# VHH binders against q9vm92r272to629: the designs that were tried, part 8

Target 1, 358 residues: q9vm92r272to629
Amino acid sequence: LEERMAFIEDYQQTQARSLLLYVREHQPAELISENGTIFSTTLDFALGKVKKMVRHAEHYSLDDARIKPPTPAEIVENQTFMVQSTDVLKSNAKFKVSEKVMAEYARLAGLYLDQIESLRPDYRWDGSRNLWILKPGYQSRGIGIVIRSSLDDILQWTSNNQNKKYIVQKYIERPLLIYRTKFDIRQYMLLTITDTKVSIWTYRDCYLRFSSQEFTMDDLRESIHLTNNSVQKRYKNKTNRDSRLPKNNMWSLDQFKNYLRIMGAPDGSWSKTYNGFKQNLVAVVMASLDETELLQNAFELYGCDFMLDEHYNPILIEINSTPDLSPSTEITARICPMVLKDCIRVVVDLPKNPTAAT

## First folded at step 17 (VHH)

Design n68
Fold by OpenDDE, last read:
Parts: structure tokens; sequence; C-alpha cells
Structure n68 (fold): chain B 358 residues (1-358), chain A 125 residues (1-125)
């Protein structure tokens, strides 16, 4: 129940940001009409929500434990806001305000968004559609993953699948694309526990996975928005997809580096990305340690999936225990056996002899 | 016994070039990622470059586009071509067998890599 409440709050906050983003991205004259059905109170509400977010981010950790149940009045206000804002975002409903007033709202929207994004850079990856991805907690390889925009749909989905522990995450609506195609990076992480001490290892090599389809937000099908090989292998590459993309929907790290060169990416872009991997993974592992009983003399291999933003900052989207190491493509046929061998070297050989052959 | 023997170091002027060599023995060379490390006086040993079994390479930012690592599996050798050398490149350079993994947090029960005695590279201003 608490988790549900927290999610609802997060959803509403995201909706507020989405509305403000919409307002910021459009000309005031385009947003208003004499016959407009949306009132300024909707904007006031959105601004208030984001302002509150800013204050919380500055002074408090947004801890789910601190979320209080909304009052009946607040519930009504939130509902009204959701209806009105949805009407704007989905149906292009217009505001019944003057152009001057709308311009001021746009200014304020920009201001508050800048503030919150400075505190929460991840919000920059959000679009205006307030999309969420639902993942089954017990399943791997993209099975049962759905993307939804409607709060009611999300709640219904989770309610109908109570036997399945679902994880709800904000969908990244503004990912870095390669040739208009969604991609992620599979990075391997090894955790070792020796004498009750945790060590985190990252593999020096990685690979990219592409969607078989050109990216579009107008179609939320898995073939477009998921990059897992287990999902993509079921689909044919679309003919309109860029021909420079591989048929097997994978790149090696070297291929990616080459792409970066071709694109004129700043020197050190990969280094930045890789360092970001390390930082993110360490942070996530540390955050989870309190919840995990450490087994002595244990190790675990993870497949970590990252997306990138326009500045080549990595966004951790998933950590998979027992990653698929099957040689499904020429890329994985090369890297997966290496990862396994090298994993053994770290866990078994390194303590004995750093150069021991398996 | 694992042996890594570095050679090719010396004194060069800034802007000059050197080629380092490493001869490896005592382990399955072609099944290991190989790396070059360097250690400047008073500084920690740092990673310079690595090359995987299949020839994939990466470099430290400080040496990228100037240094090139290569390997010959038939000869069990690793090389480092160093161009456009800078005084900051002055260090003892070590050839190492790399696990392919980078320790990012924690401690290792042993050295992460096995390396040789190193070869001195001195770049004068």
Amino acid sequence: as target 1 above (358 residues)
Amino acid sequence: EVQLVESGGGLVQAGGSLRLFCAASGFTFDDHTMAWLRQAPGKRREWVAYITRYGSTDYADSVRDRFTISRDNAKNTVSLQMNSLKPEDTAIYFCAADTGWELVYGESPSDYNHWGQGTQVTVSS
C-alpha cells in the first residue's frame, strides 16, 4: 500500500513536470484559446508540485517512508489535475488564459524545471508522455515487459497480476539514439565476497544491443522499445531502419568507438561513459548491501544494461543476475566465453596465481 | 614460472617515439588479456593500455591516440608503440597479464595483474 502510494505520488509529480515541459516547449499563442477548456489552476497546481519537489530535493531525501496519505481534498485536486493535464498533453487542449499570462507561466515552468533538473538530472531524460515500464521481478530477458502511460492502466496491470511481483520504473523517453534506433549497452559486473568484504569488478569489454525497429514514441511496441536479444530475435529488422546498423542488432565496443569517432564525439567520451558505469554500479551495490546477507566466499556475475543520454552519461536501466551468456550472435559468441573464463580467473585463479590458465 | 620481460625503454626528447616490447612465458599467453602499466616516481601504478585475446584495445585518456598496443600470439609478445611522448609519460613501464576485469571497489586478495621488472622510459623536456 505504501509502495502504491509512493508510486502514485511519483506519477503525479512526473505528470506535473511533463505539463510544464510541454508549456516550455510551445509558444504561448499555441497553448491558448478563447474557448480553451483548461484553466490556469492546472498550471498553478503543476508549478506547486514541482516547487515542492525542489524543496524536498534540496532539504530532504525523498524517502517513501515520508509519504503521507493524501487527504480527500488532495485526492480530488490530484484527480482534477490529472484529467486536465492529460487533456492538454494527449488531446492538445488549450488554456483559457491570455497570451501574456501564458507567457509568464512558460517562464515559470522553465525556471522550476531548471531547478529540479539541476537537483535531479535524471529528470531530463523524461519526456512529456509520462510513460512507465513494468517488469516482472521473477522473469528475465524482457519477458512480460510492458510500457504504459495511464495511471489507471498501470494500477490495473499490477492489480491483475498480483501473483507476479512487478517492478515499475519510469521509462526513459529521451534516450540517445544511434541512427534513430534505440540501443543499450550490456556491461558485466562481478561481485566477490571474501572474508565478508565485497569487491566490485567491471569487465573492460562490453557490447551494444539495438532494437530491430526505428525508434518512435507513437508506437509503444516491444520491438521498438526493448533491446534484449531474446525479444528482438523474434522480429525482423524493419526496412526503413538505417542500413548502417548491423543485421544481428549488436555492436562490439570497438564498433561503438568507431561510431563515436565518426560522429565527432568529444575525446574521452567512452571513458566518461565507462567511468559512469563504475560509479553507478558501485552506488547501486552499496545501496543494496543493507538488504543483502553477505555470503562468505561467494561471487555473482551480473549483466548490467545501460542507456546513454546525449552527453554520453550512462543510465542504468537493469541489472540481471544470471545473464544470458549464450552465443546467439557473433558478438556474444566472442565476449560471453571470455567473460566466463575471466570470471573464473578472478574468483579462482587470481587468489592463487594471477596468470593461472583455466 | 610466469615471466614477463620488458624492453625498449630509454631516454627520448619530448615529441619523440619509443617502442616497448614484452616477452611472456610460463602461462597460456593467447588466453589472456595483456596490458601495459606505468609507474612514475611518487605516483601509483596506473593502467596505460590493454589488448584482449582477440585484439580489442583500450587506452588511458592520457595516452589515447599517441600509444598503440599490439600483440603477437605466435611469439608471445606484446608491444607498445609510443608516439608524441611527453615529459609526463616518464615512468617505469610494465607488461602485465590482465584478468579482463577492473577492480572498482574493494580489495583483491592478490595483485590484479602479474607484471615484469619494467623498463624505464624518460622523456626530457
Scores: ipSAE 0.756, ipTM 0.898, lowest interface PAE 0.4, mean pLDDT 91
Fold by OpenDDE, last read:
Structure n68 (fold): chain B 358 residues (1-358), chain A 125 residues (1-125)
Amino acid sequence: as target 1 above (358 residues)
Amino acid sequence: EVQLVESGGGLVQAGGSLRLFCAASGFTFDDHTMAWLRQAPGKRREWVAYITRYGSTDYADSVRDRFTISRDNAKNTVSLQMNSLKPEDTAIYFCAADTGWELVYGESPSDYNHWGQGTQVTVSS
C-alpha cells in the first residue's frame, strides 16, 4: 500500500513536470485560445507541485517513507489536475489565458524545471508523455514488458498480476539515439565477496544493442522500444531504418567508438560514459548491500544495461543477475566467452596466485 | 613460464616521442587483454592504457590523445606509441597481462596477472 501510494505520488509529480515541460517547449501563442478549456489554475497547481519537489530535494533525502496520505481535498485537486493536464498533453487542449499571461507561465515553468533538474538530473530524460515501463521481477529476457501512460492501467496491471512481482519504472522518453534508433549498452559487472568484503569489477569491453525499428513515441510497440536480443530477434529490421545500422542489431565497443569519432563527439566521450558506468554501479551495489546477506567466498556476474543521454551520460535501466551469455550474434559470440573466461580468472586464478598466467 | 619483456625506453626531451615494445611468451597471448602500466618515483603504479583481445583501447586521462596502444597477436607483441611526452610521464613502464576486469570498488591483491621488469622512460624538461 505504501509503495502504491508512493508510485501514485511519483506519477502525479511527473505529470506536473510534464505539463510544465510542454509549456516550456511551445510558443505561448500556440498554447492559448479564446475558447480554451484549460484554466490557469492547472498551471498554478503544476508549478506548486514542482516547487514542493524542489524544496523536498533541497532539504530532505527523498525517503519514500515520508509520503503522507493525501487529504480528501488534495485527492480532488489531484484528480482535477490529472484530467486537465492530460487534456493538454494528449489532446492539445488550449489554455484560456492571454498570451502575456501564458508567456509568464512559460517563464516560470522554465525556472522551476531548471531548479528541479539541477537537483534531479534524471528528470531531464523525461518527456511529456509520463510513460512507465512494467517489468516482471524475475524475468530478464524482456518477456512481458509493457509500457503504459495511464495511471489506472498501471494500477490495474499490477493488481491483476499480484503473483508476478512487477517492477514499475519510469520510461526514458528522451534517450540518445543512433541514426534515429534506440540502443542500450550491455556492461558486465562482477561482484566478489571475500572475507565478508565486497569487490566490484567492471568489464573493459561491452556491446550495444539496437532496436530493429526507428524510434518513435507515437508507437509504443516492443519492437521499437525494447533492445533485448530476445525480443528483437522476433522482428525484421524495418526497411526504412538507417543502412549504417547493423543487421544483427549489435555493435561492438569499437564500432561505437568509431561512430563517436564520425559524429565528432568530444574526445573522451567514451571514458566519460564508462566512468559513469562505474559510478552508477557502485552506487547501486552499495545501496543494496544493507539488504543483502553476504555469503562468504561468493561471486556473481551481472549484465547491466545502460542508455545514454545527449551528453553521453549513462542511465542505468536494468541489472540482470543471470545475463544471457549465449552466442546469438557475432558480437556476443566474441564477448560472452571472454567474459566467462575472464570471470574465472578473477574468481579462481587471482586468489590462488595473483601472478598466475591463466 | 610467463615472460613479458619491455623495451624502447630511454631519455627524451619534452615534446618528443618514444615507442615502447613488449614481447610476450608463456601464455595464450590472444586470449588476454594487454595493458601498459607505469610507476613514477615515489608514486603508486598506475594504469596507462589497455587493449582488448579484439583491439578495443582505452587510456588514462593523463595520456589520452598522446599515447596509442596497439597489439600484434601473430607476434605476441604489444606496443605503446608515446607522443608529446612531458616530464610528468617519467616513469618505469610495464607491460601487463590484464584480467579484462577493472576493480572499481574493494580490494584485490592485483588487477593484473603478470608484468615485466619494465623499461625506464625519462622525459627531460
Scores: ipSAE 0.755, ipTM 0.897, lowest interface PAE 0.4, mean pLDDT 91
Fold by ESMFold2, last read:
Structure n68 (fold): chain B 358 residues (1-358), chain A 125 residues (1-125)
Amino acid sequence: as target 1 above (358 residues)
Amino acid sequence: EVQLVESGGGLVQAGGSLRLFCAASGFTFDDHTMAWLRQAPGKRREWVAYITRYGSTDYADSVRDRFTISRDNAKNTVSLQMNSLKPEDTAIYFCAADTGWELVYGESPSDYNHWGQGTQVTVSS
């Protein structure tokens, strides 16, 4: 119950932010009509909800974290807000306010969004569609993953599939695209554990995986949105797909670096992205160590999946403890054996080599 | 025996250019990422550039766009073209063979399996 209530609250907060994002992204005149059906109370509710989110984020260590059930009045207010905001976001319903009043709401929306995004930087990746990705807890590689926007659909799905132990995560609506196509980056990470001390290594090479279809938020099919190879190998590339994309849906790191150069990305853009991979992975590993039992004289190889935002900042999607190292393309046939060979260079050869350069 | 021998160092005026070479023997050069590092007097060694076994390169911010690393697998050599040299580039430059992995947290004596003796580069004002 408590997890369900926490998700419902999170969904409603996301809807409020989605409405404010929509307002910020449009000219005030586009949002209003004399015959509009949506009143300023909907905007007041959204602003109030985000303002409360800002207060909680600023004072999290001082607040009680227990989830409290909403009152009957709050349930009605939230339901009314959900209906009205959905009409704006999905049906292009217009506000019945003056242009001057709408402009002031747009200014306030921008201010509150900037405040919450400074406290929660991951909110910058959200759009206005309130999309969520549902993943089974014990099945991986894209099997059983669905994307949903409706609160009722999400709750029904998890209820109908309770034995799968689904997790619900906010979907990243604003990924970087290459030639209008979604991709992710497979980055390998190695953990070495000696004398109860952990060392974290990132591989200097990686590869990109593309979906078989052009990206659109109007179609939530797995062939568009799930870029992992186990899903995409079941699909043919669409005939209107950009011819510069690889037929096997993989790029080497060199091909990605060449793309960055051709598109005029600043020199050092890959170094910035790679540094972000390192920072993200260190943070996740350090956060996990209190919950993990360490084995002495061990090593673990992980396959880490990242997406990028439009500024080439990494977005960590998944860490796979049993990465697929079998050759499936020319790219993986080259990289995967070298990853293993280079692991030996760290785990076995480096400790045995007495080379001391000063 | 593994050997990495740097050459091409010397004295140059600021704004000048210099090309360093590293000759490798005693290990499977084609299988290694190769790197250049440098150490100024009284400072710690710092990474300058690497080149993977497939030719992909990266550079430290302080030398980006001024230095170019390249390799010749047929001759087992790595080179570093250094342009627009500054007095701050004065250092001993080392060639190294890389593990393929970067240490990002924790302890290791080195990211590099093999090191050269270094070659001195001095940039006068």
Scores: ipSAE 0.527, ipTM 0.738, lowest interface PAE 0.6, mean pLDDT 81

Design n68
Fold by ESMFold2, fold request of step 18:
Structure n68 (fold): chain B 358 residues (1-358), chain A 125 residues (1-125)
Amino acid sequence: as target 1 above (358 residues)
Amino acid sequence: EVQLVESGGGLVQAGGSLRLFCAASGFTFDDHTMAWLRQAPGKRREWVAYITRYGSTDYADSVRDRFTISRDNAKNTVSLQMNSLKPEDTAIYFCAADTGWELVYGESPSDYNHWGQGTQVTVSS
């Protein structure tokens, strides 16, 4: 119940931000009508939600306030907001306010959004569609993943699938595209554990995986949005897909670096992206660390999936504890065997030759 | 017997160029990512550049656009072309065979399977 209530709150906060983004992205005159059906109280509610989010983000200490069930009046207020905001975002419903009033709301929307985005930089990746991705806990490599926007549909989906466990994540609506096509980056990570100490290693090579169709938010099909090879291998590339993209839907790191050079990215853009991979992975591992679990001499290999934003900043999508290392293309046939061989160089060969250390 | 032997170090004026060489023997050179590192007086050893077994390269921000790493698998050599040298580039430069993995956090006996003895580069102002 507690996790369900927490998700409902996250969804409603996202709806508030989505409405403010929509208002910021349009001219005030586009948002109003003399016959408009949307009240200014809907904007007041959205601004209030974001202001509370800013207040909570500015407090670094934890508070142990559990989410309590809303009162009947709060339920009605929330539902009214959800109905009216959805009419604006999905049906282009208009506000019944003056242009001067709407311009002030647009100014406040920009102000509050800038404030929360400075505290939560990941919010800059959101759009106005309030989309969520549902991943089964039992599946890997993209199998069984769906993308949904409706709160009721999401809640029903998680309960009606034989009470299977799902992970619900906000969908990234503004990914970097290559030739109008979505991609991700597979980055390997190795954890080595000696005594009670953990060491984190990132692999120097990686590869990109592309979808088979051009990106659009108007169609949520997996052939467009799920770049996993296990998903994409079931689809043929569409004829409108850019011919510069690989037929097997994979690029090597060298091909990506060449693309960056051709597009005029500053030298060192990959190095900054890779540094971002390292920072993200260290942060996640440290947040997950349990000292009592470190008494064994062990190692673990992980497959980490990243997307990029328009400024080449990394977005960590997931960390897979059982990555598939079988060759599926000429690119994985080169990289995957070497990942295993290089693991041995860290786990076995380094301990045997300590005199190389300085 | 594994050997990495650096050469080409010396004294050079600021703004000048120098090319370092590393000759490798006693291990499967073609299967290793090769790297250059440096250690300035009183500082920790720092990474400079690497080149993978397939020729992909990367550089530390402090040397980007000024240094170029290359390899010759037929001769088992790796080179570092250093241009536009600055006094802050003064260091002992080491050739290393790395594991393909970068240590990002924690401890290891070494980040690299094999090391050379180093060659001194001194850049005068």
Scores: ipSAE 0.517, ipTM 0.721, lowest interface PAE 0.6, mean pLDDT 80
Fold by ESMFold2, last read:
Order: sequence, then C-alpha cells, then structure tokens
Structure n68 (fold): chain B 358 residues (1-358), chain A 125 residues (1-125)
Amino acid sequence: as target 1 above (358 residues)
Amino acid sequence: EVQLVESGGGLVQAGGSLRLFCAASGFTFDDHTMAWLRQAPGKRREWVAYITRYGSTDYADSVRDRFTISRDNAKNTVSLQMNSLKPEDTAIYFCAADTGWELVYGESPSDYNHWGQGTQVTVSS
C-alpha cells in the first residue's frame, strides 16, 4: 500500500512539474484563449506542489519523508488538478487568463523549476509527458516492458498483474540521440570478493545498441524505445533511417568516439562519461552490499546499461546479473569472449603475481 | 618467463620527439591490452596511454594529440611516438600488460598483469 501511495504521489508531483515545464517552453499567447476552459487555480496548484518539493529537498526532513494517506479534500484537489492539467498537456486546452497574467505564471514556473532542478538534477531528464516505464521484476531481455502515460492505465496494469513484482520507473524523456535515434551503452562490471572484501572493476571496452526506428514521444512502441537486442532483433529498420547508423544497430566504442569528435564534443568527453559510469556503479554496489551475503573468493559479472543526457552525462538504466554474452554482431563476437578471458586475468592470474605493482 | 623490455629513451630538448618501443615475450601478446605509464621523480606512476587488442586507443589529457600509441602483433611490440616534448614529460616510462579491467573500488595489487623495467626519458629546457 505504501508503495502504491508513493507512486501516486510521485506521479502527481511529476504532473505538476510537467505542467510548469510546458508553460515555460511556450509563449504566453499560445497558452490562452477567451474561450479557455482552464483557470489559474490549476497553475497555483502546480506551483504549490513544486514549492513543497523544494522545501522537502532543502530540509531532508524525516517528518515529511513518510507517505501518508491523502485526506478526502486532498483527493478531490488532486483529481481536479490531474484532469485539468491533462487537458492542457494532452488536449491543448487553453487557460482563461490575460496574457500578462500568463507571462507572470511562466516566470514563476521558471523560478520554481530552476530551484527544484538545482536540488534534484535528475529532474532535468523529465519532459512534459509524465511517461513511466513498467518492468517485470524477474523477467529479462526486455520481455513484458511497457511504457505508459496515464495514471489510471498504470494502476490498472499493475492491478491486473498484482501477483508479479513490477518496477515502475520514470521514463527518460530527454535522452541523447544519435541521428534522431535512441541508443544505450552496454558496460560490463566485475565484482571480485576475497576475505569478505569487495573490489569493483569496470571493463575498458563497451558497445552501443540502437533502436530500429527514429525517436519520437508521439509513439511509445517498443521498436522505438527499447534498445535491448532481444527486442530489436524482431524488428526491421525504418526504410528512411539515417544511412550513417549501423544496419546491425550496434557501434563499437571507437565508432562512438569518432562520432563525438565529428559533433565537436570537448576533448576528453568520453573519459568524463566513463568516469561517470564508474561513479554510478560504485554508488549502486555500495548501497546494495549491506543486504548481500558475500562468498569468499567469488566473482560476479554484470552487464550494465547506460543512456546519456544531452551533455554526455551517464544515466544508469539497469544492472543485469545474467548478461547475455552470445555474439550477435561482429562487435559482440569480438567483445564478449574477451570479457570472459579478461575476467580470468583478474580473478586467477592477477592474484598469482603479487609482486606486480601500480 | 614473462618479459617486457622498453627501449628508445634518452635526452631530448623541449619540442623534440622520441619513439619508445616495448618488446614482449612469455605471454599471449595478441590477447592483451597494452599500456604505457610514467613516473616522474618523487611522483606516483601515472597512466599515459593504452591500446586494446583490437586497436582502440585512449590517452591521458596531458599527452593527448602529442603522443601516439601503436602495436605490431606480428612482432609482439608496442610503441609510443612522443612529439612536442615538454620538460614535464621527463620520467621513467613503463610498458605494461593490462587486465582489460579498471579497478574502481577496493584492493588489488594492480590493474596490470606484467610490467617492464622502464626506460628514462629526459626533456631539457
């Protein structure tokens, strides 16, 4: 119950931010009409929601951390807001206010969004569409993953499958695109365990996986949005797809580095991105270790999936404990066997040469 | 026995060039990522460049665009072309065989399975 209430609150907070972002990104004259059906109270509610989020983030108060059931009045206010904001965002409903009043709301929206985004930088990855990705807890390879925008649809989907454990995550609406196409980066990670001490290793090579279709938020099909090879191999590439994209939907790291150079990315951009991979992975592993029983002299290989934002900052999507190492392209035919050989070099060969030094 | 032997070091005036070589024996060279590192007097060793078994390269920011790493799998050699040398490049340069993995947390004796003896590069003003 507490998870369900927490998600509903997250969704409503995201809707408020989505509305404010929509207001900031449009000219005030575009948002208003004499025949408008949306009043300023909807904007007041969104601003109030974000103001509360700023206070919570600044205090980090335990008093406000718990999710509590909404009062009946809060339920009505939230539902009214959800209906009216959805009409604006999805049906282009107009506000019945003067242009001067709308301009002031746009200024306030900008201020409050800047405040919360400075406290929660990950909110910059959200757009105005309030999209969520639903992943089965014990299924892999992209099977059963759906993207939904409607709160009612999400709640109904999870209710229809309530005996399964679903993970509901905010969808990244502003990923970096290459030639208008979504991609992710497969990065391998190795954990080695000796005498109950953990060492974390990242592989020096990686590869990119592309969608078969051009990116659009107007179509939520898996062929566009799920870059997993197990999903994408079922689809043909779009016929008018950019010819610079690989036909097998995979780039090596060298191909990506060349792309960065062509795009004028600053020198060392890959090194900075890779450092971000390392930082993200260490943080996740360290957060998980207290709940994990460690085995002496063990190792675990993980496949880690990242996206990038518009500034080449890494966004960790998933860590797979059973990565598929079957070659599917010339690139994976090269990398996957060597990942395994190089694991042996760390686990077996390196400990046998203790006189080696850095 | 595994052996990495560096050569090509020496004294060079600022702005000059040197090419270092590393000859490898006693292990499967073709399957290893190879690296150059350097250690200035009184400083910790720092990474300079690596080249993967498939030819992908990367460089430390301080040498990017001035140094070029290359390998010859038929001869089991890796080389480092160093151009536009600066006094800050003065160091002992080491060849190393990489594990393919970077240690990012915890303990390990090294990211590198094998090391050479080093070759001195001295760059005068």
Scores: ipSAE 0.538, ipTM 0.748, lowest interface PAE 0.6, mean pLDDT 81
Fold by ESMFold2, fold request of step 18:
Structure n68 (fold): chain B 358 residues (1-358), chain A 125 residues (1-125)
Amino acid sequence: as target 1 above (358 residues)
Amino acid sequence: EVQLVESGGGLVQAGGSLRLFCAASGFTFDDHTMAWLRQAPGKRREWVAYITRYGSTDYADSVRDRFTISRDNAKNTVSLQMNSLKPEDTAIYFCAADTGWELVYGESPSDYNHWGQGTQVTVSS
């Protein structure tokens, strides 16, 4: 189908970027060998692919807007690229070029990646492994989610599990880690609708949820990569885990702020991150309003899940319309009931006492 | 009857310090997020800092690292330690009990349930 072809193109574009990222993150001498099996044409193809992506993102010419189906020669060329680049990325195959030539390719890779990342900031979260996360299309609470790297494996998985109606998304390979452990942040959002006006509220408190295991891209198990409480509660923490991590796999916001101080993060880093949460959530809600009939005098509470990148920038992962507010730790036991009380303060008490407006 | 009473304002030289206090009564202080706001002449009220029931804090960029909010649930008080004061900090400072939510988009009568009368802070050059 047409969706399958679109995904294959996305995968191939991501492979090109993955190769350039791999080149950028290694010393040129590490990438070459006199016995190397990979030719410079593989790098030329990846650079060309990213250059086309930059041109498409800018959308400034009629020629850029025209989509041409690939010729048989182009299909073969792309297949050759996929084989060669996979050998580099997954088998550590070496380039047969001089160190000076490889250094020039590394410089060009950096330039082209900077160009596309300025147009698509989310590309900064990618690594060199071309990993994709496969999620069931229905509400799963983390069940049935898998991570795969091989195009054939991805296509076969979705074909073998058609009853789940899987959605395929690029996996974020460069999440911020705390003591080598992946986490996410649960942030609550409230929507209120009065007199045909929408108001968006973000909760002032939040909490972090940690994986039970150390993060590695060499092992794609759910116990490492899915920080959902519904998943992680089934696993025991790694033996000899960093003792600074919480045994119940949750931190309060204050514990996270203390960590930021210890790591030397600039003062105000949390406020910058929280402003990013607000901006992301407003953008998503406003994009959705055209598709939604607004119900008068309504409110909705959402549980929003974020990750951070290495620069503490927020990455919105999921917005849950029916968040579980059951206390499961000492942290959720205090926060979740207060979220509900504070909803009443907005929905009921605030309309009842309109005297404080400026 | 809900009351929030601010104190500790006054005139101070640039670079000086003040400590503001807010005494609360007539509501369940322990389960409210508390905030300080300020209003300079001719300007709208702006948020300065908040502190949640559990002690999590945040600050406006203009006061970060100079101001510290704290609370004492046993005494039903909120305080604001203000260091390295600048003339642009001159304003009436208000204590408020808020909803726990920040209004990010749209309209509401207020995102604060209760307000104090304010205390004047004046920073001279």
Scores: ipSAE 0.546, ipTM 0.743, lowest interface PAE 0.6, mean pLDDT 83

